VHH binders against Probable RNA 3'-terminal phosphate cyclase-like protein. Designs and how they scored, part 8

Target 1, 375 residues: Probable RNA 3'-terminal phosphate cyclase-like protein, of Arabidopsis thaliana (Mouse-ear cress) (q9c578)
Amino acid sequence: MVMMKKMKGSQSFRQRLLLSTLSSTPISIDEIRADETIPGLRPHEVNLLRLLEIVTDDAVVDINETGTRLKYKPGTIVGGKNLVHSCSLSRSIGYYLEPLLLLGLFGKKPLSIRLKGITNDPRDASVDTFRSTTLNIIKRFGVPAEDLELKIEARGVAPNGGGEVLLTVPNIKTLSAVHWVEEGMVKKIRGTTFSTRVTSDFEHSMRFAARGIFNNLLPDVHIFQDHRAGAQAGKSPGYGISLAAETTTGCFISADTTVSCERPDETGELDVEKKERSPAEDTGVEVASWLLQEIEKGGVVDSTHQGLLFLLCALSEQDVSKVRVGTLSPYAVETLRNIKEFLGVKFAIKPDPLTGTVILKCTGSGLINLSRKLS
Short names: E, the ipSAE of ESMFold2; O, the ipSAE of OpenDDE; V2, 0.75 times the mean of E and O plus 0.25 times the DockQ between their complexes.

## First folded at step 1 (VHH)

Design b21 (framework vhh_ozoralizumab_d1; at its last look DockQ between E and O 0.03; V2 from the best seeds 0.00; counts 0 for: pae E 23.6 > 2, grease 32.4 > 24.2, SAP .856 > .668, placed apart)
Fold by ESMFold2, look of step 2:
Structure b21 (fold): chain B 375 residues (1-375), chain A 121 residues (1-121)
Amino acid sequence: as target 1 above (375 residues)
Amino acid sequence: EVQLVESGGGLVQPGGSLRLSCAASGFTFSSYYMYWVRQAPGKGLEWVSEISGSGGYTKYPDSVKGRFTISRDNAKNTLYLQMNSLRPEDTAVYYCAKVRYFDWLSPFDYRGQGTLVTVSS
């Protein structure tokens, strides 16, 4: 009886589901990898649908036999406490955290959910980056800080995971529009190294190498070690480092990486082009260099957070947001298209060729959480 | 159809004041940043002020900062420019503008017919 928005292909699957749910827009997606030898939805995409069924009521999910067609009628976002979800190991917990952070804000109840899987992975942002950077971006839009938390209970890397985090998201009435164009100057760098089922000497090597680059640039650099043993070390050997720079105007710029054993793709097949594991010193230099490159690009967020920034602007109250970013990434451009498609919000875009930054402006859609319950 | 109609220009002496108005129609006025731009004889368009859709954010180049004030009345779909301490260098045709396409050559494709401001003894 209700009209479905018709779509094709596998692209933007996570954002399509997120925006469908926030806008109460039923969707029908056809031709999902229909021309591939292994067609249809991937394990992490099906797993995301199961997560949506946990955090919403009355969602309807209809997938055909080959997984090439999905009909999704979004439910009402409920949230709640004591929820548990085992994430697919084909992607990290980070794949799921971004939509949950937005969905949880508009639930009937505050969200408290335990996620099990891979905490650190080069494909998705690490749980450390969510703690250090992503949550601070969200707080800028008027979200209360006291109940917006991510606790890392255990670490896990590819292929076998074994990590665990506890995410807490407050429910709110509305997001506030922002005027956020002042980048400031970097005043401090914080980081976390981790190691699981390998020597903690890898953390020392990464930290030493990264500090060697930063100590000549600013005095306030602290990188902490997080070596895990026993059950908290997950099921696979690995190590990694996550860095965040904080600026004088409260911007956070991040970079992270993880070294682990080769992970099979979503179909269970190994990548035929194997790459050797990098020495820990090289990993430390690499991530520090990437952080400096992200800082040089400018903007109030790093490249990987542009999509989230635009989603927050588009979901905010019916007032104008204005934000500065570095060069738009392909993912950010696709995010702008999906925002227009589901929310009807169009961004005015003004590049500045002299600085290489871009100013974006929009009027938020005015999403209001009418079913909100306080605690 | 987008329509922008400027008014309020005229001849003033250096140090004088003028208030420009722009009547807007054909689009959701409060959804867009609005601009005043000017074109001096023989020159290209120069940006002189910017205001957010709500009116809460304004910006000016150094050449007019402290002398010009942009404002808007979203209930009446009207944009204003208060110009004080006018100088001969401010002589130009003034346009109110809405961003349509963002590029170096045509950043303000939607503009009115303009209103002439002449600052001369």
Scores: ipSAE 0.000, ipTM 0.110, lowest interface PAE 23.6, mean pLDDT 85
Fold by ESMFold2-Fast, scan of step 1:
Structure b21 (fold): chain B 375 residues (1-375), chain A 121 residues (1-121)
Amino acid sequence: as target 1 above (375 residues)
Amino acid sequence: EVQLVESGGGLVQPGGSLRLSCAASGFTFSSYYMYWVRQAPGKGLEWVSEISGSGGYTKYPDSVKGRFTISRDNAKNTLYLQMNSLRPEDTAVYYCAKVRYFDWLSPFDYRGQGTLVTVSS
C-alpha cells in the first residue's frame, strides 16, 4: 500500500536500505555506477542485502544483470538468536554494524548475531570504537544496557580478515527523545592498541606516542593492549589504535585507525597509487591528534557519529529532541536529507556563535516496534 | 585459558614493605602490558601500576609514585609489585591484571583472585 520510492546513484546505500526497512517503504534505485568501468553494486553492498535477508522475513531483493538497478521491498524485522553472517572483505564489519544495530532495536525478537570479516580498517569505524562509543550513544535514547554488547572474539585486518565479533541488541518499543546540549569537560581518555601477526612492539610504539600527546593535557589516560595470536589474530598482518574520551556529562568522542602490513591486490581500478605503510609511532600521534581535533570541534558526539545521533533523534517518540554538534560532517548532511526523504522529519538548525557549534532540534517520527507488540 | 595467580599479601605496619608476585599462564606473557590494580572495601578498582611487555616502560599514579615499583621476569612468566613505605590507605585487595580491550565500567577483564594487603597501625 506504500508507493515505491524511486532513487538514483550509489550514494547513501546503507542508509537507504536501513530507512527503507524501518519505514516499510519499498525502493527502486537506478543508475548505480552505470557509467563506471566496473558498473553496479559493489560486493559489500550485495552482502548487506544478504544480511537484511537474514535479519528480516519476506524481504524481496531484485537486482538486474549488471547490478545497476536494485528493487528492494523490506520485510518484517525479526532479529533472533544464533545468527551468523560472513561480511564481504571489500569493507570492514564496521560498515554493517550501524544499520544492523538500528534494525535490531526494532525487531520482533532480540538480536544475537556473529559477524565474520575485517574488524578494523582505516575507512569504517572499528569494532573497538563501536563498542566504546557507538553503544554508549544509543543508551542515551532509552535502550537498556542489558544485552547491548559487542564481543571481539578474533581480530582480522585487510585484505584477508579472519576476525569475528558477537553483536547482541535488545528489542525496544520506542526510542526516547533527548535533550543533549552540555558537552562537559573531558575527564578521562581510554584506548586500545592491537596487532595481528606482527610483533607487539607496534602496540607499544602506538601507545607510547599517543600518551606523549596527552601527558601534558590530561592525567587520566589509559591506553590498553589487545595483542592477538593464533586463531584470534585473523589472516593478515597489521596494527591499529582506537581512542575514546569520556566527558563529565557522559559524552563519548572517538578516533581510530588501522594499518595493514600486507599490500592488497589491484582490484581493477585505474591509476591507483599505493601508499607506503606508516610507522607505528606516527599512527599513535596521528590518532591522538585526531581525537584532540574532535574534542576541539565540540558537540556531544564526534564527527563520525553525527549521522547516527540524527537517526536516533528522528526515530524517537513524537517529542522534541535537542542536540549540540560540531561542524556538520558530509555524512551528517546526507543523513539529514535521507531522514527527510524517508521519515518526513525536518531538523531546525541553529548555529551557536559563542561555541562554534550547531544546535539541531526535531520532533521524532514516533517509530513504534509493532512487530514486538503483535507477537 | 588465561590464568593469573597473585601471592605475597599480608598484614604489615605503616612504613613497612611487601613484595607481591603474580604467576601468569595461558598466553604469551612477554607480548602483553601487565597491570596491578587494587580495590578497597566499598570502592571501585584503582589502577596502581603498569609495565610494557619488555619492561622498558612503567607508569604509576601520584598516590604510589616513588613508593611502588612494578617489574617482570618474562623467563618465569611472573609479574612483581615492590611496595615500600606502606600507608593505612594502601589497604586493599591487589590484583594482577591483563586487559583484553577496555570497558568504561570494567576495563580489567582478565584478573586473578587477588591478594589482601592490610596496613594496620
Scores: ipSAE 0.088, ipTM 0.563, lowest interface PAE 5.2, mean pLDDT 88
Fold by OpenDDE, look of step 2:
Structure b21 (fold): chain B 375 residues (1-375), chain A 121 residues (1-121)
Amino acid sequence: as target 1 above (375 residues)
Amino acid sequence: EVQLVESGGGLVQPGGSLRLSCAASGFTFSSYYMYWVRQAPGKGLEWVSEISGSGGYTKYPDSVKGRFTISRDNAKNTLYLQMNSLRPEDTAVYYCAKVRYFDWLSPFDYRGQGTLVTVSS
């Protein structure tokens, strides 16, 4: 009888559920925001549990009346075709995509799922970032590229969403260990601007401004425009920009942002501070500058993808993975802790003072998808 | 450990040709873009050619475009630079280079000892 792991607090909720499911480890989480004005699980967290129920068989979810206690027994990852899930609007689709991608890889069947909700939000990686960067990172671990796809059918921003994406994830036997320590040199920058229910002029402004930052640095810069209208534009006005730098060694470094009406915070309180909407030009400059900063930090992934990188390494075959990253993000550190807790995988960490980067080594847990039906 | 060993340099007359070779080891050669760079006396490093891992993409600065050809044999882990129509201004130490990390100031940290090319009448 696999003993239930007892945990406390709301921290790393998404990751805990993911690792619980991948390791088939039942969990109990107590004191979930028990002392907060609004105690218990948030709408997006409850919604994530529902998503897990859709993609798994025989999962058991037990939430107490106040939402301050969760008992979760993970089911078997099944996957399936033509699944549909409506995401909570409290977080973007990106919140759900991260765990879903990893779960999909280890399903009995390939995963095809339509996700509805918010496609672009500043709190989560945008669907554009997932397409340009996240999927490419996953491919490095031996995932077939032809069967891994994220299609954007409609865009949606906060607060009312209306976006739709189609995710296809192949189910694999194992992830490959990687030796990925060479960052390379940036050879090109690709980006996408979008606008919904606003003039496309915002896109032009962002594009121009971002391009201006790169003109003296790199000649191969191309930013695409994705203006949406009608049903494909969702239900709220907004705009944003996503950028990704590709290096000569196949690394992808990304930055993105979205401008939309403020979402009520997790507590439902509208941060009414009408932050004067910064000019679209400023948004372009900000994101471009952010990208440059991420590039400067070094590593084979940007800071926002460190956690994912470590998860992929830990979940890989029983071989040594070696990766280089910039300064470890708090999320990355937390991820390492969770990996150790759930998978028993420990990373050797070696700073490189010459470059300011960090080398991490681990032996993968050797997770094997035994339920994979040979199609 | 990444090792790059250049060869093929020498003295050549203006208008002459040379073929440089670089033996690579210590990394998966076919997975990386490779470069030739050169350093003339009293000058900084100058990029002179780029080639993708597969060899399907090449790039040259205007200074050598049409005269130099970069190629690679991935089975032999070898990089080549065919230099035609050599000029005195091409006199330099030529290095085979791999980019380790992105650095706007020092992009070619991985390079060999170099091979001297002297173009003189």
Scores: ipSAE 0.005, ipTM 0.223, lowest interface PAE 12.1, mean pLDDT 89
ESMFold2 (binder alone), look of step 2: mean pLDDT 83; pTM 0.837

Design b22 (framework vhh_7uia_1)
Fold by ESMFold2-Fast, scan of step 1:
Structure b22 (fold): chain B 375 residues (1-375), chain A 122 residues (1-122)
Amino acid sequence: as target 1 above (375 residues)
Amino acid sequence: QLQLVETGGGLVKPGGSLRLSCVVSGFTFSSYAMAWVRQAPGKELEWVSSISWSGGSTYYEDSVKGRFTISTDNAKNTLYLQMSSLKPEDTAVYYCATSYFPLYGSRDYDYWGQGTQVTVSS
């Protein structure tokens, strides 16, 4: 018997809808930003509900006049081909990709969907990080590589977007449990720099600066410049960098950011009295430093992917998964609470004082895609 | 005063074998991860093989897997790379590197040997 779950506030909106849908649990969320100057659901939250209606059958969405209360009855995940969705410009496409990847795996049909909007921003994982890191994490759980792909057809940054990606996701029967505790050693660093509506000098400066940080730390470093022009460069000026480290045990650790140029900092001028780095050089140094910090934290995934890792473990077959992560992020802790609430899966958490990492174990919920058609 | 001293390089014919050695001093090498990295003329540095600080785990680049074997002698503080079925594309300067990979959340290192030349030609 699946009871309607009552909850409050704006926290975990994506995960609440995702877990509601995967567990077939109706939810009611009250007091969504009820006391704010602009109360209720944000444009990207409403837009996510619209996307859920596209990829599912018979979902019921009931929003009150102020957007401060949502009643959601999940539908059956269908998937399908030739789908198109225009993402709200209040968040990047990255906001939609994680729930969409997981929902696509448990659909009646494989998913093929074109997503339009902002491809890169500092708030959500970039489309580059999803390609280099997120998809490789998912493959570890027995997902076939063959039909799991994200194609970046156009880049777009805030505020006006104009980016476009094509996501394909195979439908599976079940996820495999994992024993994934060995971090290995970093053997390669791969990255992508890009710019939209500004010169390729921004790409070169970020690449050069990031390589400077990696000098003598690791020999195998390649950072690609993905320059886009015309229709593939979106509607807003900006630049960004995504970096991923690959380990000898198949771990991928990433860091990324994006800078929008349409609202420049008031004091963004270089100090010519002191030899300062350009903003693009600073961005390259910063992201390279963030990558090294993530590697130093340890674990088989970076901080931003801990939540996804735990979701995959909890959704897997009824066998024990054991994973090593660095110190738990706030998002990861929130993810563990949501997993327990919707799936009843509890993680045993054991700190490893020698490494500063944490080992987590769970028995998967055994989610089976009963609607998957044989092909 | 960490030092790495490499030996064993030379000229060999295709299909031949070589054993590279790296003597490590200035630390207990069982406390550090060890790697072999190579650089072919005019190309980027390429990771070849690694061995964990305990010696319990070994890792190889796909192109050398089954042909190369990495091993350690902790009593001698020595890292080895046994190379067999050598190909012209294995021609490179081979470097011994220690702990430029993080160890259990420890800091990255950038210690390198002097390099040893391996040339595979007929």
Scores: ipSAE 0.000, ipTM 0.169, lowest interface PAE 20.4, mean pLDDT 85

Design b23 (framework vhh_podentamig1)
Fold by ESMFold2-Fast, scan of step 1:
Structure b23 (fold): chain B 375 residues (1-375), chain A 118 residues (1-118)
Amino acid sequence: as target 1 above (375 residues)
Amino acid sequence: EVQLVESGGGLVQPGRSLTLSCAASGFTFSSYYYGWYRQAPGKQRELVAAISGGSTLYADSVKGRFTISRDNAKNSIYLQMNSLRPEDTALYYCARQYPLWFGELSYWGQGTQVTVSS
């Protein structure tokens, strides 16, 4: 018997829905941006609720007329194949991929879903980063590699998207606990540059600039150009770069960004400040520098993946996981609070002042996928 | 206090072998990775070999000749140097680094001299 949890505000919307669904805990959220000029749930938040209805059975969603109150009763995670979801253009596909990956692992059936929208933006992790880094982190927890895949079929940048990915996720019984405190040595850097509806010169410029940063530090650097044309190039001009460092101990550290060349129509009036488009060469230098900064911070994951790492540890079997990370991000700290609220899992946190890293330890909640069917 | 103390250097003839040892104290040894560096007179300091918890890396000039190892129970790092050449003559340093390759060196030993000559 699980009682409804009452909470307030717009904070941690994705994680609240994710953890509600995984723990089968009904929630009521009040005061969602109640006093803001535009109150209530945002388009991407409503669209995430629609995605949950697609991948679950018997979920109940009750939203008031102003969008300032949500009552959510989670359904059973079903998964399934040949699913399709059109993501809201107010956020990238990456906003949906993070909760969807974890939900898919605990489904009745393996998940196969086609997601349409924005594949790359500067706010959420790109589909490239999910492929190079996020999936590899998930595999560390005992998830079968052969059935966990993200295929990039078309790229689309803001404001109009037109990108498309196919996500496959195996259903598992349990996640394995991890002892993951050794970062190892960076042995190679891999990257992808892309452009949509602009010349491949943008890809070449980013690649050349990023290689200029890395060539004196590491010999094994390969940055791939994923040029898209026609139907695979979406509806908006832009370019971007995603970089990942792989270590000798199987750690993946990433950085990415995307530059949109077109201003949103008046439907994007909330984005009042738009920086002038940086040259592609500057973008390559920036992301290469961000990757080196993330490597220097230490930890077995980059700053943007700390929250996912902690979720995986907390959802794992009832055994001790121990992980090293760099300085905790605000998202990571909020993730730890949400984990405690929904799963009752508390992390022991021990700073390592000699390295500037932090060691976290927890006993997993022991979430078991009792409905798992393998056909 | 963090300490790294190298030993095992000396004068050896070409083609011979030598083992360097590095004794570490003042911290949790198993939590770090380590490297052996060398500096010949008038040259830049260079990485010779590095070891993490389960992986090793070697400079091209020493691959197949040198072997780095660690003993967590003894808080020690070793460099086994086979088929020594005059070009291997240098002051050899043990270093503890932050766990990632690009991290700055946290601590250095005082070094041990290796001279390869007839």
Scores: ipSAE 0.011, ipTM 0.310, lowest interface PAE 9.1, mean pLDDT 87

Design b24 (framework vhh_7mjh_2)
Fold by ESMFold2-Fast, scan of step 1:
Structure b24 (fold): chain B 375 residues (1-375), chain A 119 residues (1-119)
Amino acid sequence: as target 1 above (375 residues)
Amino acid sequence: EVQLVESGGGLVQPGGSLRLSCAASGFTFSSYWMSWVRQAPGKGLEWIGRIYTSGSTSYNPSLKSLVTISRDNSKNTLYLQMNSLRAEDTATYYCAAYLSFWRTDYDYWGQGTTVTVSS
C-alpha cells in the first residue's frame, strides 16, 4: 500500500496532481492560500481536477468549504476518444497540456480530447510551442509519432478565449531512456505569427521584425502567418508569435509571447525619438531576442522545457538517462524536488564550467503502463 | 594574430593509419568549436566532423567508423585520427574554428596539410 503524502501550500499544484496520479500516491494538501483575501484553490486548479476525473476512473476528490484543503486519491488513467473539456479562462490551455500529455501516454486507451479556452498567453507555453517543440521532445523517449498530434482549430486569447484545439496521444507501454548531450548547430528556424479580431498587419509586422534579426545569422528561416477570422478567431482581440529553432542533432529550442489588445496604452511606451516601431514590431524583435538568448544558454532543450525533460527521464524504463541543459530554471529545480518526493528518483548533477551547461543523469523509475489494452 | 597550423600529413599505404594535428594560437581555443574538412583533388570541400567545447563530437555519417576527433585544451591542439585509409582519402585536410553554434561558416581556417594514400 502506498502511504498518503501530506503537504502544504499552493506550490507545484499541477505537478503534485500529475505525479500523484502517475505513481498512484494519495495526497493531502493543507493551507492552500489560507491567509489570502481570496483563500483556497483557484478556478484553473479546480478545473484541472475536473479534467483528471474525465481521463481517469475512480478518482476521489475532497475539497473543504473554503478550498484551503484538498484530499486526492488518484484513479486509473483511462484516456478515451471523443472527450471534451472546457478549460478555465484564468489560465491558458497550455497549463493543462503538459500534464495531459504525460497522463495520456499511460492510459488504458489512446487519448483524443477537444480542449476549449485560451490558446495563447504570456504565462504558459502556447499551443504553437507545444506542437512545434513539446511533442518533438517526447518523441525522443520512444513515443510513436502516429496519433501524437495537436490541431489548432480556433485561436482565442485572454480574457474571453473562444479557442479550440484537438489533442491526440498514443498510449505506450514504457518510455525509453535517452543519451542526449549533443546540442548540434541550429539548422533552421520556424515560426508562426497570428492575430485574433485585429488586422493581419500585426502578423506581418512581427514576422518581418523577427526575420530581420535572423537573416544575418541563418539562411533557413520561415515564419508564416496563421490569420484567423470569424468563428476561428475567438472572442478577444490580440496577436502573438511563436518561434522554434531546430538543430542538426534534433534539438528544439522555443520562445513565444502573446499580447491582448484590451487597452492600447498598455502595449509599452515608445521613445519619442525612436517612434517608428509599432508594438507588433517590438514584439517580433523581443521574441527573436529571447530565442537567441535560449540558444546561447545551451542545452538540448530551452529553459521552459527542462522540467518536462526531467519528468520524462525519471518516468522512463530502469536504465540510465543522461542529458545536457543550460542553467537550471527555478521551475526545473522545483521539478527535480517533486520527482524525488513522488518517484524516489535522484539526479546526479554535474556542472560543465567550460560551456556553462549542466549534465544530469538518473536511473528511470521504470513506470510500466499495466492498463494498456494491447499489451 | 590568429593562426591555425595543421601537421602530420604525408604519404601513407592503403589500409594504414595517420594522425593529424592542428595547433591554435591567437584566440581562446577552449571557447571554440573545431572542425576537420577535406578537399580531394578536383573536388569540393567535404566536412569530416566537429568537436564541441565540451569534448563531445559529431561526424559525417559516411566517415564515422574511420575517424576520431579529439582536442587538448591545455595544449591548444586539435587532432584527427584516421584508420583504414583508402585511395579516396587522398586530400588536403583543413582545421577550422568557430564560436557560434548558429553559424553555418567558420571564423578561422588553417592552411591545410596534404595526405596521399598510395602504394
Scores: ipSAE 0.000, ipTM 0.132, lowest interface PAE 16.1, mean pLDDT 86

Design b25 (framework vhh_lunsekimig_d3)
Fold by ESMFold2-Fast, scan of step 1:
Structure b25 (fold): chain B 375 residues (1-375), chain A 118 residues (1-118)
Amino acid sequence: as target 1 above (375 residues)
Amino acid sequence: EVQLVESGGGVVQPGGSLRLSCAASGFTFSDYALYWYRQAAGIERELIASITRGGSTNYVDSVKGRFTISRDNSENTMYLQMNSLRAEDTGLYYCAKFLYGWTPMDYWGQGTLVTVSS
């Protein structure tokens, strides 16, 4: 019988629930924002627990009145078709997609689920980044491409959302170990600009500004405009851009952001002075610059995908995975700690001072989907 | 509009029995795990029983073997059968499910009062 793991605080909430569920390890989390003015679990965290109830059977959730303590006993991952979940507007759909993708791979049935809410925000990876980058990373671990898809039916930005996506995930037996250390050369850049409930001028401005950054560096740059109107434009005005670089060795490196027009920026600070460039031009320049910075850092994934890469390596068959990444992000470091805590997998870490990159190796835990129903 | 309405409380002697009901409306009942909470005067609400969408049940130690949670998906109703009642079981009983945005005001009813007394 697996002992209940005791933890404290609000950190790594998604990964704690994800790893608890994948390892069938009950957890108890105390002191969740206990000393904050608004204590306890946030709406998106409670809503994630609801999503777990939808995609699993027999999960048990015990939350105290203030939300400062959670006891979670994971259920069996079922998956299923024609599922619908409305995501809390306190975070984007991207908050739910990473754990949902990994859970769906180890389900009894393939997963098909419609998610409603905020499709794009500056905090979590956008639905565009999931399509261009995240799914391609997952495919490297032996996941069939045919049934791994994310369709963007409607876009919605904060605060009121109204976006909608359809996610499909195949169920697998096990993930394959990888040897993935060659970054290759950037061969093309693809991107998407969008706007909701504002003029397409925002899309044009971001696109032309970003393309200006790339003009003398790489010839194969294509940035699409995905203007949405009416029912497909959600409930709030905003705009955003997502960029992905593809390399000759099949690496995808991404950067994205979104600007909501009806609220202050994410820091809660209202900018009282006009900038030299329009906000949309600034957004295009900044995201293009972030993409170039991620490319220069090296590694086979960008900083935001390091955690997912390590989870995939640790969950894979009992064989050695070896991967190259840039400087480890705080999220990546937390991910390594959580992997050790739940799966007992330790990574050997070797810095490469000539490139500024880091090589990590592990033997996968050998997670096998014993509940998988084959057709 | 999502509603959960508790009923079935009352005054009962120690060792007696009561059956609480939670009538649900405004959502697909069969898609949700459901919970019974208890609140005594001056203390925080505590989870006492749960039932998953698949019918699996869980209980706090103090009621295990005495209380039975069940659901009827055709009637959109959840029940709590309470046997061998003790003075410590006195309190307001609330049913709950998780919704968008965690606030007790979004889906806590006014509760049903259970008093175990001579």
Scores: ipSAE 0.000, ipTM 0.240, lowest interface PAE 17.1, mean pLDDT 86

